# Ledger of designs, part 20: VHH binders against o26223

Target 1, 191 residues: o26223
Amino acid sequence: MKLLWTSQHIKVTVHIDGKVSKMDVLEAIKTRRSIRKYQDREVPEELIDKILDAAMCGPSAVDERPWHFIVVRNREMLEKIPEVHPYGAMVKDAPVAIIVCCDSSLEKIPGFWVQDCSIASQNILLAAHSLGLGAVWTGVYPLEDRVEGIRRLFSIPEHVIPFSVIPLGYPAENPGTRDLFDPDRIHLEKW

## First folded at step 19 (VHH)

Design U10
Fold by OpenDDE, fold request of step 20:
Structure U10 (fold): chain B 191 residues (1-191), chain A 120 residues (1-120)
Amino acid sequence: as target 1 above (191 residues)
Amino acid sequence: EVQLVESGGGLVQPGGSLRLSCAASGFTFKRYDMAWYRQAPGKGRELVARITTSGTTNYADSVKGRFTISRDNAKNTLYLQMNSLRPEDTAVYYCARDAWESYIDSMDVWGQGTLVTVSS
């Protein structure tokens, strides 16, 4: 389904004085949307570095930080990901993807690695958005076929578990903002 | 049970107007983005319009300026006002619950569709 979204350029209001007005964290959180269409434009390595830096800044169980990241730019590999990841169709159109993995050998408390990798993945999404990029979280774990597919494709060792695939690029769509505040989900002092 | 039911389709002349409705049930309507899709004979299903929980709207280029998507959360109803209809707008129109922010396979909910025919 080629949603022909007219490229409304997210006007990153570059203030005249060369200071890239950095999106504040609340704005990034509230305005972030999954992006599945990308411009035919490369993402600079500097931006990927910033995104990965952000990915590594989150908390983790016992501060173990068991995450690893595979940065994929190779066109052939990007095109192969959808073959093992049914929800990853957009990956072939992205200039770059990040695969978030867990090294299970680093885990001290079993099971928390899912939270750790989730935090890392969400930080990637937020960082990408704040930098004027679009991204989407495509789930790999805990679907065994996807886990093993990605493992084989990227020769990932058995002790390392692929968790998510996150394609990134300059957005070629604008899903718009959402209002998701729900006071019915807020309880004071007790349920 | 989660359900979407479209209504309002029919035969209209070129240049005419039609208003589609979609009644939602089985879920908290106001919490979800909603969309209209259409499928013309021999063509694939395409996005016509979407509306977010905040009321932000997006339109396909082919319907921009002619169609208006809206929602009434109190009535759990999605609308599509179609003006200046053209023969090429002939299609089955589907209401959908948008699962845009899902990180797993599509969980979109679809209605059964309503036929819109634009003909002289």
Scores: ipSAE 0.505, ipTM 0.783, lowest interface PAE 0.8, mean pLDDT 91
Fold by ESMFold2, look of step 19:
Structure U10 (fold): chain B 191 residues (1-191), chain A 120 residues (1-120)
Amino acid sequence: as target 1 above (191 residues)
Amino acid sequence: EVQLVESGGGLVQPGGSLRLSCAASGFTFKRYDMAWYRQAPGKGRELVARITTSGTTNYADSVKGRFTISRDNAKNTLYLQMNSLRPEDTAVYYCARDAWESYIDSMDVWGQGTLVTVSS
């Protein structure tokens, strides 16, 4: 049997006047933006636990659930990510990052793990946003140099494929809202 | 074919004003975030200002309060009003279709640039 992480962590629930801060799911989807600037403020482990719980709630091909998550808080490691992931420059400024990985030994249907890990990655972004955090998905797979660089940096075994790196923290920017609805993308009954 | 064509650059005295325009074609302009970047001699390109499809704006700290980005979706045109110009604003200014939400490398669609020179 394997432990997904080797250290014990402390779980804590945050309550504000008996209320839990919640955002409507449609609001979260429509207002989520990529956030690349973060406050100098730690993200409580409880929030990371909630985010990863949400990540694991997504559907997967034949319920294979091939995902694994590496939670990175160590400053030295965060500062090394840009050396192997050029798009990930903001990671050095984040209090924490989550690396979404596929364990290929859990694949039941070849090739669907990309969809599975994409679902988990998007759920991380939405959950972070709903909790008042900002995050950005920085792509790793299928860019081979990034995959190998991240695998090397975090000692990820050959059968595990790093998919995305998601830095997150309390936002220090507001990119603003967008209007992206495009009726020309909607086809009724047929193409 | 996507095209961005800047205009309005030139020589201006410190403290002066210029208005840059960017004519966009070959895509549905109103559905894309847009940006202005600039490149001073010997430097990399830097973000100047960004405007979303809903009109929300963001500015580099160095230009806040002096520059205003705007868009006219009916004319497929992006603007940059530059007031209180300083010698440090001397650069080639580029119109770009912004890829803020890209999760891999983004290649902004760029114009050819318009030179702004601030000097006496």
Scores: ipSAE 0.563, ipTM 0.778, lowest interface PAE 1.1, mean pLDDT 88
Fold by OpenDDE, fold request of step 20:
Structure U10 (fold): chain B 191 residues (1-191), chain A 120 residues (1-120)
Amino acid sequence: as target 1 above (191 residues)
Amino acid sequence: EVQLVESGGGLVQPGGSLRLSCAASGFTFKRYDMAWYRQAPGKGRELVARITTSGTTNYADSVKGRFTISRDNAKNTLYLQMNSLRPEDTAVYYCARDAWESYIDSMDVWGQGTLVTVSS
């Protein structure tokens, strides 16, 4: 039973001139939602390039930028990801997925690569959203079985650590907005 | 302990109405999205309705216009108003804390469910 969500159309106001209305950064952050259902529509390479560009613009420890990205469009590979990634069931339905990896050989300060890859992953999500795409972060690291599964599936060398799998596509669902501001989590000067 | 307890299920005639309640405890209810699921005999569990922290609601197509999900944060209670019930609505209904934005395995909290039977 296909849950037909009444899409309250987040009016991505595609202005007439085909220019995707530029979503401001705060809007992107506040309105972003994980998307696990996708339209049967290909994502243009141009959009992926923009997303990857954004992914590479975040800070990193000592500006190491240890991240690598595997762009997966092959249907067979997308369909295999759920076999090694139990939380990645939606990947098989996505037209494309980005696997965020760390080259550990580039790491100068141990452990910060997790933050680096997290920043990159979040930037992917935000960029995707700003471009009218839906995405979801599916965690790989630090779950050993998932790490190894993805490693084997994509022949990732030992010094490179898969961190996240992010399927992307045009959204076929609308989870709605959230109010997550919590003043109780804000402390002034002291805890 | 995080807990969800459903109530309000029962036998109802086609065209009838029921209101399900879900009492939440052990967590800050207002900070979480909530959902109703159902599982009909011989079928898989399916999403019925979701409500976000901002009050945005989503419904399965099969229940749109008939069911209403709502929440009372002061009472830590989730509701499902079910109108115009149909035999195909017969299922065990489950309340769930929604972990939609989880990037790891689902950390949804589930109730034990309440049976809704729609029969003449």
Scores: ipSAE 0.620, ipTM 0.825, lowest interface PAE 0.7, mean pLDDT 91
Fold by ESMFold2, fold request of step 20:
Structure U10 (fold): chain B 191 residues (1-191), chain A 120 residues (1-120)
Amino acid sequence: as target 1 above (191 residues)
Amino acid sequence: EVQLVESGGGLVQPGGSLRLSCAASGFTFKRYDMAWYRQAPGKGRELVARITTSGTTNYADSVKGRFTISRDNAKNTLYLQMNSLRPEDTAVYYCARDAWESYIDSMDVWGQGTLVTVSS
């Protein structure tokens, strides 16, 4: 009898990642807190890449993906942010911040970009938390003076709208746990 | 209507103690993080202490080891035990629903305040 080799080729590559998240998604959502105090410790570029990858995984209206991100590590620039964005006072103490922006030339349905950029912003917070970092969303849009101040500071074009500034770093505080479930907010079948 | 009413302030000598109370109404108290803030004459408001719905506490560095925040969810009441008081603790103390997770820095609701004066 003639012997034939027939096989399905499966290639397995095993990698040891020292920084890969092991946190369950529901745990991440429930335990994420706004962090405004950070260790004097740099955040590796690899982690920022993972966070931005997660930011871009969000759904968007008709898949328009209107978001752009400015990564700010320059100390002088981080220290200037509170001068035009008073809600971002802690940014001066962060090793890095991400500015989430909408490029209005990418909008396909007017007015949904706020939801799109909110989704990206929340994904940044969750991804940072899952990687052992702390972050806080500091609102820029729709506050006109904050939008224009950030636009001037970072030379952002008029068709691009800064939405949020998110400082992040290794946390130096622990705000603790919460129980926020409220069954009175749940309506079965109708209001 | 959400209301927070502070009480228990007064004049105290340095090294003395006071206990502040805050009666809450108009919302489901146990489902909100709560905080104490203070405002010294001519100065801005600052966080003193906070307590989560699960009982986790955080304190300003200036009061750690001297002040204790607590809550009684059955009585809808927030407390601040202030020990080893210093003249620098003189302020109007405000009870507040905590806005820690606000993406804009705004106080949610705070009461009328109760004055604490520490002097000989």
Scores: ipSAE 0.543, ipTM 0.780, lowest interface PAE 1.1, mean pLDDT 87
Fold by OpenDDE, look of step 19:
Structure U10 (fold): chain B 191 residues (1-191), chain A 120 residues (1-120)
Amino acid sequence: as target 1 above (191 residues)
Amino acid sequence: EVQLVESGGGLVQPGGSLRLSCAASGFTFKRYDMAWYRQAPGKGRELVARITTSGTTNYADSVKGRFTISRDNAKNTLYLQMNSLRPEDTAVYYCARDAWESYIDSMDVWGQGTLVTVSS
């Protein structure tokens, strides 16, 4: 029985009527794609709050939770981000961006903050997707030019390290789904 | 070495058809989204079609209904079937590995390109 994987167009039925249908966690993970084109539509503050709540729910080394978030809606600032972050070209077109940062003074065990901020960043992406938004992770750390650029642009203190810039908005593109399961990457009991 | 090699370009009359191929090597082809781009004389490079690892396809509006992107993972080959060709389709066509889900600069791999000329 050849399971015809019917490319079920997961119609993210964004029910216009404000009822955000709860997306299953596995569905969110599997169907999430980077979105770099956005509608000319504002993202409600309520959604950003939900996303940030999700961002703060991940584990961290010794529960240090070193992350900080800069929410950027100012158009001028959004337009300046690409000047210091070339991969962030799409940020200028987003209605909002979240900059994930680490306060190094909160770090208890050196080096784990990267994992902490990664978890937070990924949760932002997943939460955004589950809420019918599109987002993309644009890496800042450890590229020094980008770190310093973002730092300068947003007057981030030296003990705080910008980690990622995540533009968000209602998606204006659909890159489709992926199938990336690779059994060759799975080792049982031993390599 | 990671490599993409296009083939199948040539001269064709308006209304004609061509099938482009892109042979991939040096990486696990099935793990990557792939795309065709084209660059016409004096114009910038533009996306023509994309195909994901799951087979989802996207097309530029200018080629929708005329072009079909496909892949054969067993052969590590990407295809572009081009039907109902128009003079405005004249361009160098490039195969690309699409690093869509990269969180850093695009690590796209490009072929050398194949010329498609649509002329009477």
Scores: ipSAE 0.572, ipTM 0.818, lowest interface PAE 0.7, mean pLDDT 91
Fold by ESMFold2, fold request of step 20:
Structure U10 (fold): chain B 191 residues (1-191), chain A 120 residues (1-120)
Amino acid sequence: as target 1 above (191 residues)
Amino acid sequence: EVQLVESGGGLVQPGGSLRLSCAASGFTFKRYDMAWYRQAPGKGRELVARITTSGTTNYADSVKGRFTISRDNAKNTLYLQMNSLRPEDTAVYYCARDAWESYIDSMDVWGQGTLVTVSS
């Protein structure tokens, strides 16, 4: 009897929470900002699962889906990232980071994995924003020292290439919205 | 190519006001986020205020309620209205073009700075 009531409450709660997020996609794209300051507040595993689901929804060359993701919550590991990634200082203050990687054994068309992992990385940023989180993309590939440093730190095998490190958390800053439309960048029919 | 020229600094009494201006040239001003930074003697530069292309503003906690950033896109000019000035506001103030969304390394385009001294 308790199980039936608990199952109804759990199902309804999860369903309502899952559908409460109604941000328009154009609004999400226009209002997403890089966030480098985070509240001292953990990010639930459920939200990370939703973000990674979104990351994997991106298109890829010949549908190769070469991406892998490392979820880092361990404080010692987060604090070590700036030692090999000098412009990733904010990572030590984040509750969690996601490392986007390419598994080259999954490539079907050589050399398109950079586009594939860029798509996954941007989807992480947008999904985090839509869930009330803030994130920032910190570049790793193609900077050789950063690639090798991250690979060493996280025991990433040679055929797997770390692409980006994305710290995220509940935001403790608001950089504001922007208006970046530039008609001079639009060419009709030809250059 | 890009130039940022600050003006309006000077000596002011505690509790007084100053208005800083930054004349921008060499780029399409209205399409860039802009900021004011300051550097006190013996300290690093710190963000004071920022304003986006859409007019959204952010302030350092130490200046909230006293300073107002604004922009005039027709005149290619950024402003900082500083009220209720305190001795700790003494610094060189820099106008900057924002690179907040860079995912490799951030670079700011800076002016030469204008000195603000708050003292009795």
Scores: ipSAE 0.503, ipTM 0.772, lowest interface PAE 1.0, mean pLDDT 87

